# Ledger of designs, part 176: VH-VL binders against o27280

Target 1, 266 residues: o27280
Amino acid sequence: MDSMNVPEVLEIKRIVEESESVKTFIFSWDFRREVRPGQFVMVWDFRDEKPMSVSLIDPVRSEIGISIRRVGEFTDRVHGLSEGDLLGIRGPYGRGFELMGRDILLVGGGIGMAPLAALADEATARGMRVDALVAARTADELLFLDRLEAAGVNISTCTDDGSCGFKGFAHERLLTLEENHDMAAVCGPEPMMFQVMRILDERDVPAQLSLERYMKCAVGICGQCCLDDTGFRVCAEGPVFWSQELSRVREFGRYRRDPAGRRVPW

## First folded at step 6 (VH-VL)

Design P7 (framework fv_bamlanivimab)
Fold by ESMFold2-Fast, scan of step 6:
Structure P7 (fold): chain C 266 residues (1-266), chain A 119 residues (1-119), chain B 107 residues (1-107)
Amino acid sequence: as target 1 above (266 residues)
Amino acid sequence: QVQLVQSGAEVKKPGSSVKVSCKASGGTFSSYTISWVRQAPGQGLEWMGRIIPIWGTTNYAQKFQGRVTITADKSTSTAYMELSSLRSEDTAVYYCARSKYGSYAFDIWGQGTAVTVSS
Amino acid sequence: DIQMTQSPSSLSASVGDRVTITCRASQGISNYLSWYQQKPGKAPKLLIYDASSLQSGVPSRFSGSGSGTDFTLTITSLQPEDFATYYCQQYDSYPFTFGQGTKVEIK
């Protein structure tokens, strides 16, 4: 009997409004089921089930948090819920981040900061030095700044419109940062992650990248998890991948698939 | 800079197994992929498989699936390739090679280990 | 498996010559191709990666070009130390595969 295959109905203990479009839902959790930063759960609203990254892991309080951006019908319904309401949770699933070295860089775009916030908590608890580059389209979409500051993280920000921090994209801001790091973890839109990966590659910094679109592959509910037509399979090892694995993927950062399976530029 | 140092030449009988080592000297290979490539006399280079040491994950060429096992010991910065059920056509020089972070091109190679399979 | 075919299989050249070696993939591999030099009794040495990027420490007389299925390695003004066997390798998909090699021999 594998309990991770059956949703457990959990009460929403607390809701944190992270921005106009993002909320973190906090649940009591039995840590006999270990959860690692970078893993996800399936969230069931008793109509539909969607994968969501774990953004808070707190064994001391016996809590997990799941941060959800309002982008469609399912997430709109979940955002309408209140403390005391119920959701089904299955998991955790997928490969999480691995911490290495003593100095790490986190590069997050938008909701991609959610799994990185959990990683920052673990890294700082281990006594590691953490630098975070937090990127968003506008200042209102920068996430987890207060939480990262409370954890002792050294924060840099950038926004496309210049409303907070550096005016420009994450990779442009990264070019102005010359700190040495033992590893990096990156999560955000694929075009951002591709550009960041290339810069980290030039600096010989090993990077782990979280690809949210491959979360369903880790639970075996996707059809085909081959990226391009090269026969390279990613479904068994997601959502976190090393940059070495992604450097050979023709589609990464360049194309996505529409519902008909056609390649479409980002 | 990292150098890859391999174990010495081996002479084996058909049906036996051989285990070749590849030690990273002057550093570590934890942030890299280690591949094994062989070269039979008069033939070109043939990729056998790889390991990502930090994950322990392996991938093997189908031709060697079931006969090859690639492992890594991070504490000694040593990778191993074991090939079983040896045949005379397995006579070759066996190389370990590092794929640098992000590129999959083999930028550092071991010196090679000659394996001879004869009765 | 992706088949890599080199041409020519061998060539004879003199010091100062321009040498061109071609590599063809049986299917598209984008720019995920590297070139190696191998001297007798030695391990291969990386010359070019990502089809056209020169490896650090490799002389500028070596250059690579091509994408998709057709690739070229060029040696401008061949030197005595360049007499060797050259291999292309694709890393677009597993298993990684090599060309059969091109021997560059002294005339």
Scores: ipSAE 0.005, ipTM 0.415, lowest interface PAE 14.9, mean pLDDT 83

Design P8 (framework fv_bamlanivimab)
Fold by ESMFold2-Fast, scan of step 6:
Structure P8 (fold): chain C 266 residues (1-266), chain A 119 residues (1-119), chain B 107 residues (1-107)
Amino acid sequence: as target 1 above (266 residues)
Amino acid sequence: QVQLVQSGAEVKKPGSSVKVSCKASGGTFSSYTISWVRQAPGQGLEWMGRIIPILGTTNYAQKFQGRVTITADKSTSTAYMELSSLRSEDTAVYYCARSKWGSYAFDIWGQGTAVTVSS
Amino acid sequence: DIQMTQSPSSLSASVGDRVTITCRASQGISNYLSWYQQKPGKAPKLLIYDASSLQSGVPSRFSGSGSGTDFTLTITSLQPEDFATYYCQQYDSYPFTFGQGTKVEIK
């Protein structure tokens, strides 16, 4: 649909400072355009456009939230905006998460908690029991803990430096947690997701993983959105994939592609 | 307390392979990671790779990728390191070492296995 | 790969001396650094982990400090059993890498 490919200019209703480097921008949203956790939108600052995951979906208040980490020129400009300023929003795009069973494990690293926070809200609203493993390099990079606590989520944390919770990586913390979940959803750095997927496969827990690095391809911007072996296109068939789909991809968790399309180790 | 006991010294010809064992006792095998670290005569320590026994997943230093294979047998609490296409530069003492969950500091080490590569 | 450089490569000291060994990483490694002691013919022994945490059973005369790229190991009041080679090791990223070692010798 053409309407999904034309940016709608929306006023920033509220800005939440999530951390030193992450802000959530909240907009009024017409839910005749359905938005699902795991989907993303294209954010346009009237000069450049970038994909951003939807982190808040609230049909009762008619609001969506988009969480943005400061990583470059575009995101620096957007972080400089104030309530009342305007942004262009296109979408939503991509395949969202699917919920099944009664118990779900969420494993998020850094900004990867953004789409998982929206998923936690939906899972809780459906009456599921939600366990979340929130991982980051340092305590100040842990995201959405207060929101997850308010939703009744059972939270475990880990930081690489030990500044909050378990000292170590997400997969090491996961090994010390209960094995009984009907499904899992994972989003974060690809090496983290690969290790987590391996543990969940060993436990026979079906998992969905979000590969955010190629989202810009959904609107035809990137020509190299292809996974080896299966011929999967992340932008066309993702960004959310089941672990069974990713288990056949040799590059997942081992290599990434640089801007020239060359294989580079993580 | 956990002990790591390694197999005995080996003398190998260039181009051959060596397989060194590391048996853990006195602890839960699956609750830690095992790394292999070598030391050439009079030289420093060089990390080769790591296995998480409960997962069977490995990480190798790029220098050894394609020549090193690290495995674990959970039933015998034994980790193995096999190094192929041996060169004289591979002459070293090979150590296995245990990492605690969450820090990757090597708190327990095997006694070392001397591997000599000579014609 | 992250390069770990120790200074000095060797030093001579007497019992009772204060010894300081420095370790520099080629890029930031936060506090993911361990120090080891190795005596001739023996496996290394962990002294310090996470840059400054003393391993259980290690004498309090050993201490570590630093973060990011610059780290130090200090031995106060050197004892006869402390004459050994000392290594730093980063575990921020694969491959894990060690410094070249610092040999502490009797003066």
Scores: ipSAE 0.000, ipTM 0.399, lowest interface PAE 15.9, mean pLDDT 83

Design P9 (framework fv_bamlanivimab)
Fold by ESMFold2-Fast, scan of step 6:
Structure P9 (fold): chain C 266 residues (1-266), chain A 119 residues (1-119), chain B 107 residues (1-107)
Amino acid sequence: as target 1 above (266 residues)
Amino acid sequence: QVQLVQSGAEVKKPGSSVKVSCKASGGTFSSYTISWVRQAPGQGLEWMGRIIPILGTTNYAQKFQGRVTITADKSTSTAYMELSSLRSEDTAVYYCARSKFGSYAFDIWGQGTAVTVSS
Amino acid sequence: DIQMTQSPSSLSASVGDRVTITCRASQGISNYLSWYQQKPGKAPKLLIYDASSLQSGVPSRFSGSGSGTDFTLTITSLQPEDFATYYCQQYDSYPFTFGQGTKVEIK
């Protein structure tokens, strides 16, 4: 633990089981320290520290929520925790989403709906009309549908297997939806985000995309995080980027890097 | 080098209350959780509840809810456990124990306080 | 509440023996289990945390293993100071619960 930005030790107040693999951990939060949708926090289980997007921002109840998908050793340990257990939280960090216009589109894939759920709450509170396209591989992996409905969001779903809503990918579903939005926010797997960005560019809809895979560098711990042919530093500029910033990055949506740093196709 | 030092033995009548103290000596417990665990004669260990002194939050085993109150004074590095409406079945040695955040294991224990409830 | 059951409740052993004590949880607790040693008239002492991690200062003859519902504490080459009662404890959920104890007696 760094003494310059020390984690606060917080008690898990409530745990919401979002799906078989996703839980939302809710903490009391002092809103003298502002949090905006699209920002993340560093979650410390007293062994390892990992970045997690903030999925609930509730100043009325003085609570924040952090949604975590079980994908590895750290997240498996955190998923084993119970109400009353402790986690270290520091932040928030990163650039949040900007809201503009009257009609907005949210496109989320899997756990990418987490930061978008917080954004939906703020957008609806501002009186914006919100359309959300919620995508997943199967119906059981669709997240936050009840919360979005309660907020007054117009929801479209798609699943790869057709178990809920449109059968197909997010970009295929997007082609069948209303074309006129003032902005969009997109979060999910990079191949999905790339295809969605391409369609939104064609429709002249400005889009913001959240690049979660680079968050480990966002607090300066790992040094500079560069996208293939650019000098972007995620800790200064991300994780949220405008589509115009990403449209010329060759790596985005096409390649990932293996542990040796070599480019491999998705 | 930290020790947890508990108050001395108590003999109480049924229906009364007892308040046991646990003081950190040679250090502080404010960055830890403090639990209370009791052991009746010839019996095993039974967790009663815990406090996180820096947060002021408590959690109690349901069996003791309404009868147990755990508090902490950060300025004196002392935790307290008060048990009310004492019964003969409350005769036990009462231990305070420390857990590091995240480890959840009790790495330092007090020496124990014998509480006898008799008419 | 999660129930912790130890086996055996007691055993007789000689110096130099290998001793194995088991602990079973009534539901899955991952690796959130610790082992304690208690000598007559003394407070318990932490031996093992997170099912298999040896507490600093504890002799290497003590080891822990297991995950989920089944756990073991092993003492290789038992020493005179090891005659004691041993307890497992889960910390997966509140209330924290202990096993009933295993008494290791001299033969």
Scores: ipSAE 0.000, ipTM 0.397, lowest interface PAE 18.1, mean pLDDT 84

Design T1 (framework fv_acasunlimab)
Fold by ESMFold2-Fast, scan of step 6:
Structure T1 (fold): chain C 266 residues (1-266), chain A 118 residues (1-118), chain B 108 residues (1-108)
Amino acid sequence: as target 1 above (266 residues)
Amino acid sequence: EVQLLEPGGGLVQPGGSLRLSCEASGFTFSDYAMSWVRQAPGKGLEWVSGISGSGGYTFYADSVRGRFTISRDSSKNTLFLQMSSLRAEDTAVYYCAKDEYFDYMDVWGQGTLVTVSS
Amino acid sequence: SYVLTQPPSVSVAPGQTARITCGGNNIGSDSVHWYQQKPGQAPVLVVYDDSDRPSGLPERFSGSNSGNTATLTISRVEAGDEADYYCQVWDSSSDHRVFGGGTKLTVL
């Protein structure tokens, strides 16, 4: 019998270039293995394995998409692949996003918009009103704007350098937006998510935050994925956590862990 | 067939505790939020508490906050309401309900009577 | 605290149209849901998201929502429609589900 812990070798069906540094790799998927927005898969290039969030879920075409930013040796190798090439995929893993209410806020930073794009598709398909705050350091790092617009999402943008939309950080832009949302979903750099969560907590908006931390093992047996105060393991109990769960995590927004388990400031 | 079964309430003295349960069948339990709604004898509906599908987020009415705890066990497809420091004002029929995104409740249990009296 | 106001009672003759209102400040910007409760029974969803009907519900049940008033309309009323009706919204400002006080529909 197959296991989620055994990689299935899949052919790259299509590659979409999202930006200079981001590509979405599309694979045929058998939806007898359910996959939900916010879950991740382990991508294996036959040398190294890395966790990647699912950015496209299309049961009609029987396809999933995985968006990958070029940031190191593994991702550089994967970006060099072509349609027809093979990758190992295992999963999905982790807790996905949960929808609540009818007015939803999405706050995404850089590649963090990838899992939120899949969530936006699900929310709009269910008739929910979706506001998205898309944040990046520069205009070139704003992702999925055309896809979000096509889905009917109300989009606000901000860039640190002011090259597109509001000049400033996501939390600064959020302060200028309307407060009436039933829930929020947030994904991006941890310091950004911490500041956004504080504002949402003050507004009594329930929020879900996706933590993309370094992981030794996707199954969650190892201690490297463990959060300090709560004992949560990102790959076993995350990556999506509600703000109620994260408010007691000492390391959230303050530091992360390297591959050896040492504390590293953001 | 979607079904919610509430196996019974009880009589409890003021200050006492009681745990209600609601067993779900016919749907993927962990995909849906769940709520508790109560109705005092001859009165209207009052929302008590809600819990997300994962159990990661919980909501409480002001009247029960700090006294009641909502929880769920996905391995048993069961929703719980742990009630403590019960008051005469908590006397009501308690309904569990399947919750569509905390928007509306499409399936309700049969209700269980909880009586708080000396 | 957000308050939904319903008339405590509405009377109609068989075959007439019953209208049950649910008043709330700017309720037209919210989604309103309606539940029917017959004596000794659990509530049953009859209208959700202002105007949508669950499968199997008679077409004579309909809903609307605009401004400060949502309305449940029951056309060609039958004796079997006699029940209490409750409106409900989610109040995002307090993170609470709010019910109206209920309206007893009497079919004369």
Scores: ipSAE 0.531, ipTM 0.789, lowest interface PAE 2.6, mean pLDDT 87

Design T2 (framework fv_acasunlimab)
Fold by ESMFold2-Fast, scan of step 6:
Structure T2 (fold): chain C 266 residues (1-266), chain A 118 residues (1-118), chain B 108 residues (1-108)
Amino acid sequence: as target 1 above (266 residues)
Amino acid sequence: EVQLLEPGGGLVQPGGSLRLSCEASGFTFSDYAMSWVRQAPGKGLEWVSGISGSGGYTFYADSVRGRFTISRDSSKNTLFLQMSSLRAEDTAVYYCAKDEYFDYMDVWGQGTLVTVSS
Amino acid sequence: SYVLTQPPSVSVAPGQTARITCGGNNIGSYSVHWYQQKPGQAPVLVVYDDSDRPSGLPERFSGSNSGNTATLTISRVEAGDEADYYCQVWDSSSDHRVFGGGTKLTVL
């Protein structure tokens, strides 16, 4: 019997305010159920259930953290909760990141830094050299900088408005960073990830990209989680995909499909 | 009725700058990618630049990269092309076009002539 | 960079069939689109995704794409079909839209 398919009601142990719009909810976790960076859980507020990436994995304290951005009705309700309140957690689900080599580049946009923060912790614990490019629209939306610094990560930043670091988009900043890496991991808005993937592919750096829209596909909820390449549909369990898997897919970075299979732009 | 309206172009000295505009109507502007395509006198079509519906992705032909900037304003249903460091070889009729997800262009503007003197 | 090759001109008599080719390395793996441009006018999409026609276009216009050659076929050609015709693909590897050099169709 797969106990991951039944929500466990857990007490919110601690809440960390990451920014004006992002909070990390921390729970005690039994690590007999292994959780890996890049995996997600289903968060249930006893009305709706939504997928959320795991942003903190701490076996020493027996805790996991889930970072949630306030963007709609469900997330508004969850943000209204306090320490001691209860949430249903089911999982983990999905394919996590795989680490290889001695050095890794992390490229995160906005809340996409959440799963990458957990990955940074694992990579540094394995003795890897970690470089992170942290991107956001504005300086106050850059996430996890203190946590990355504490982990010994080499940090570069960029903001669309130039309020912190390089003024411009993640891919423009990446072009000024010439260090070779054994691999990369990328998470953020799909248009950003597509541009970053192209540059990494040009540099012959294997990359893994986390696609939020495929989290539901990993738990069998969504038939829409299919990619079309030259007339063939590929429905793959996500949310993490290697860049080699995505480079032949016409949909990635350009459009998605609605429930009827029609093209919908980003 | 889907339409793209392009204001008149202009005459610019080499090294100068010019901004082109394209006003869209009859469709949900932010749902579609948009492109600029140019045609030099007596020559064929040459793609210049494209922008995604969200504005998050921009693409440029090698000949204009670093000199031209594509942008859009969804509140005004308007596409822009900011042209700088203009050269004589940039002389062309510039068309804006509604882009089906960077695949094909189903609706084109009337074109605006840009002349770079000398 | 990816290159599309078209013949510079094709001549056809009224009522006959015109065939305009678009050559490209492994072009059969791309989606090919065709535009018609008459003097002093903006281009008009006439065939998209290899063989589909926009609503309202005559059935005389058709397309095919396989191997290294895509073809625009215009059956029962009329004088009004005189125009320049361009093929186009999107090259995902370079993120560039690529046009052929154009073919001038003359109806004699």
Scores: ipSAE 0.000, ipTM 0.400, lowest interface PAE 13.9, mean pLDDT 83

Design T3 (framework fv_acasunlimab)
Fold by ESMFold2-Fast, scan of step 6:
Structure T3 (fold): chain C 266 residues (1-266), chain A 118 residues (1-118), chain B 108 residues (1-108)
Amino acid sequence: as target 1 above (266 residues)
Amino acid sequence: EVQLLEPGGGLVQPGGSLRLSCEASGFTFSDYAMSWVRQAPGKGLEWVSGISGSGGYTFYADSVRGRFTISRDSSKNTLFLQMSSLRAEDTAVYYCAKDEYFDYMDVWGQGTLVTVSS
Amino acid sequence: SYVLTQPPSVSVAPGQTARITCGGNNIGSKDVHWYQQKPGQAPVLVVYDDSDRPSGLPERFSGSNSGNTATLTISRVEAGDEADYYCQVWDSSSDHRVFGGGTKLTVL
């Protein structure tokens, strides 16, 4: 075993309630194990283990944060924990985002803003101009707005129901925003990412996209993250991919595969 | 067995409104995108609208945008099409279809006739 | 606006091969699907993703797609294949599903 593959039992130092359904759990971290935006860790509650993106990377305070949305039994149990309680953390895993140029566009949907919040911190620290399009179903589900504002990010919002910002979806809002950025990073529901990627490709903006389903592929679990395109199986280390890597995958943004390999829409 | 049942349809006056429904059974409804496709008498197929499995994404043909609203209720396994400001040109058989995320449609309902006439 | 062009009709003798074309600008870069519709019935998917067949469909149905033309090929045509055939793509630039005008296959 190497140290990355053995869970460390860590104390929950602080919990931030981001919304009714999302909490960020903050842990002391030894940065001799480097962590980059876009990477994930395996979170172990001593019964089950799930991949979670790192949403806060703070070497100055020696802290990492992991944002978790309440969607099922595992996450319900984790949401029931308090400061001082223990969780197992294994990792980090996967490839992180790469930054280039002077201007970056972040497009995040729901919990997909979690890895992008960490990226916003790094991009701002490097002196980049950061524009963020934050999308959610309702205003109550918009995440990290205060943190992004504190970092100096230029924020645009959209909600499906029109309760905050533009009424509509991320890709519809993107069509009304300035088209010139040196790069983009996108994270959210796969259909949103597909539509956003196509717009960015038309604008000749190189984009990186983070796919949750590829997190398991990165730790050696090949399930629904493996793609088959006319007999060509795509099983690359994720979760972050350049748009040029995804543009040749027919099923990206359109459907996924269940454990039997059958196509299942998003 | 997988099936889509379309109760409803009918005769509506120009400018009126009508709600179509499509009841799904035999598959996990919320896992699949759904579409509405129409066919005017003696004419070809025309896609009308689509909705993702989560309901988070909706798409509309230019001819119906602003007049029609697609929605779904996963607790009832039912797809809806709310039609307003109806025109004679909206007269058609309306099919609901199970959609492989806007790629292809593998299961179709039997269709429901909507007639817009005074 | 993306447009798919199909011939309005194709006639073929029983046992022969029918070829129905679907023309579109750079259609070879898109996934093409084909539906069969018999009078008074709902459409039935016969070919998807250019060349794949749904379970239970005969091997007589096949498809191809390259350049500006996709083709549905029906070998050893039977009287029961007589129907209207529609090609379909998703146009990413407009977020619209686009159908061809349909081709009436007559088996004489």
Scores: ipSAE 0.000, ipTM 0.417, lowest interface PAE 13.6, mean pLDDT 84

Design T4 (framework fv_acasunlimab)
Fold by ESMFold2-Fast, scan of step 6:
Parts: structure tokens; sequence; C-alpha cells
Structure T4 (fold): chain C 266 residues (1-266), chain A 118 residues (1-118), chain B 108 residues (1-108)
């Protein structure tokens, strides 16, 4: 636990191109420092540091994977790296997903499928029945379909433009699914997660949602990680929260906070 | 090695309150869900309440919802059941149990008797 | 409102096979777990996930689950197996755990 706050400089062992905008960076990992699905690490390119969810956990190969979407200056620089290049990694941090029951639903939007892919691996390894609703704007942005299929996951897809599967949003697709689940795990854009949570709450399905925004402090000292009505610190108490914890948070799905702490509508 | 110890229990009057505790040792407490199960004298097992490892999700049987509160303190490896508005029908041996995914319970405490009568 | 039905009692002779049933609507689609409880003692898990056994439990205990009936099978029954046995499932529609009424196993 003492070495968790000091970044280790690790060599990029392998890079997998998941899509035109998403890459998975694979590193050797010492599993004395346990990593669980839903936890994150701080990735340091020797200039800036950003939190990234772990998308692959492979104790057999002694590897972890971190999937990164190209959305800004930091991620553009990281995407420019090659196998053999170095990155600093601190962690893991945060509480991970908790499994419940035998039949679970995963609802992922875009890069939100990354931590859910790691969860799917854990759930299937434990003999659980896994249904995944994979959502994206277009067919080319659907992630991890081959990996989920190889694991025996039952996959439903939806795209905003209708280029693959159901035409529409994740919550609209979920309304057409009638199966009950013991739990759900949800990760994606906050407006999507809010709509999905509403449906799952009405169906009495316990849900876990991953909120990874404003995780600028890995050790829980940043006040900007607090949510409006509850005072939750995402990096200290999250990023994974149960729907019961979020049901009375007015900020969830309606507002976010900028780096100065000001409320900004979605 | 894995142990659940339930100190307490006792006699309480109808309408009264009582808090049960369950002290865990021998496993990583916060990694596991925990449950309370009760058994009235001479009757079968009845599930009462469950709580996720993080404490972020709680479940209650309809018979106790609004009257009982389950909670946990991971720094003390202790599970709690706060019982209020107690009725004669709540008289039972209460067991805490280590819960595998809210599916099955692999380790049970010794049980503590709660008697509700005047 | 899911209901599990067990016979209230089953009797067997030592060395024979005891079968305790647990009935439920489409129970074969659920995972069934079994607990043994001796007088004055806490329950002990004897079978989980339909057919798996906890470490240290004798191989005489086994389970099956299909259609509307799950069964706990105890082979080569010993006097020490005399106990109450409870089946259990998780009811996802109500987010609660359901127990059967219990079966008292008597070794003749």
Amino acid sequence: as target 1 above (266 residues)
Amino acid sequence: EVQLLEPGGGLVQPGGSLRLSCEASGFTFSDYAMSWVRQAPGKGLEWVSGISGSGGYTFYADSVRGRFTISRDSSKNTLFLQMSSLRAEDTAVYYCAKDEYFDYMDVWGQGTLVTVSS
Amino acid sequence: SYVLTQPPSVSVAPGQTARITCGGNNIGSKSVHWYQQKPGQAPVLVVYDDSDRPSGLPERFSGSNSGNTATLTISRVEAGDEADYYCQVWDSSRDHRVFGGGTKLTVL
C-alpha cells in the first residue's frame, strides 16, 4: 500500500487497436497489488497524469490492460506511443464492482465498455450468466464485441444511427428487453447512465454505476470529487456507486462540475 | 480460521429497540456481502436483511422494512442490525452470515437470541 | 412471492440413500443451495450452485436441479446426518432470499 502513491515506470508490452479512437495498452503487472474490475490507475506520460479504468485483468499472464479513447491533448500523446515506450502508473485506486447473484446485466456506452469488459471476464470465470448491452454512436465505435462473444456473453447492441443492432439509445433498447437480472453494472455517458438507472430502479434491479469524472486526486484529497447532495468523493468512495447511493443525488445525470467546482448542465 | 462472533442479544419489550453486532475475522471483510437470517423457536429459516461489501446497497425482507437497519463498519470488521419497533413476532435466534454474491452463505455466526415480550 | 416446497420429513435406514426435494416454479432456471442444521446449532452449507460442495464436505452429499424440482441426495447415510435441511434460492424479482420450509431427516 505504501508504494501505491509512487508511480512505477512500466514498458508498454502490447497495444491493441480497439477502434479508430480507442487503444488498449497492456503492461506486465505484479498481482501482489491486486486489481479488480471497476478500479482505476493514474497514467503519467511524464508531463500530465490522468485516471484510467483497467479494462483487462489477467493474472495468468501477469498483465493488465488500460483502454484509452483519444479525446484531448493527453490522450493524443499517449496514442502516439509504441510498444516498448514507457508510461508511469500509480494505483490501483477506488472501489471496484461488487458481484451479486447469478444473472447480471452490463450496460456500456462507448469507452464505458472498458471497465465492464474486465467485469465480464470475472463474472464468466465465476460461472455467472452475463448479458451485455453494448451502445455506441455508430457500429465502428462498438467495443469488445469479439472479446465478449468469446467469453460466452449474450450480446445486444444499439447504435444511435442504426448501423448495428437496435436504432436508438441504450435506455430505449433496455426497454425492449424483458429479462430480470440479479444486478446490473452501468458505465458510459452520465445522461445515458441516469436513464438506464431509472429503468433498472423501476424493475427493482440493483445497479452499480461508474462515475469517473473529476478523479484528479488519486488519494481522495480533492474536494471537486464531491457530489451535490451526498458529499461523496468519487476518487475516495467511488468511482463505482450503487443506484441506492445515487438515487437521491440531484446532480447525477443533470449537472457536472468544472475544475473550479461550478455546476454545468449536461 | 474464518469466524463470525455475535455478542449480545437479550430480552426487550414490545415497541423497544436493540442493536445486534457481528464481529468478523479471518477474511477480507469489505470484499463480501453479509446477511442476517433469523429463526423463530421451532420454526424455519427466514432471511431478514443483506448488505453489499461496500455498504452501498441494502436489502430487507418486507416484514422488517422500515423498522430494521443493516449497516457495517469495515474499519472494525463489524456488521450491525439496528432493530426498532420490535414485535413479539420478531422473537428469534438471529444469525449473521458471510454472503457469496447474495447467492449463498458459506459461513454462519453462532446466533444470538432476541426475545420480545413484556 | 416465490415459494419453495419441501416435504416436512424423510426417513431412511443407515447406509441407504436419502433424497430431499425442493419444489419451485421453474426452479431449474435458478441456483439452489442447501443448508444442514442440527439441533441447537447454526446452519452449515452442504451444497451450493445446485451441485457444488464446500471444501471438507463428504462426497456423499450431492445435488441436482431441473424443471420444477431440485434434489439433495445423501448417499450412505450415517446417524450424524440426522438434521433439518433447507433449500434456498435468490428471487431477483423481489431482491430477496427465499428458504424452503425445511425437511427433518430421521435415520431409523
Scores: ipSAE 0.389, ipTM 0.749, lowest interface PAE 3.8, mean pLDDT 87

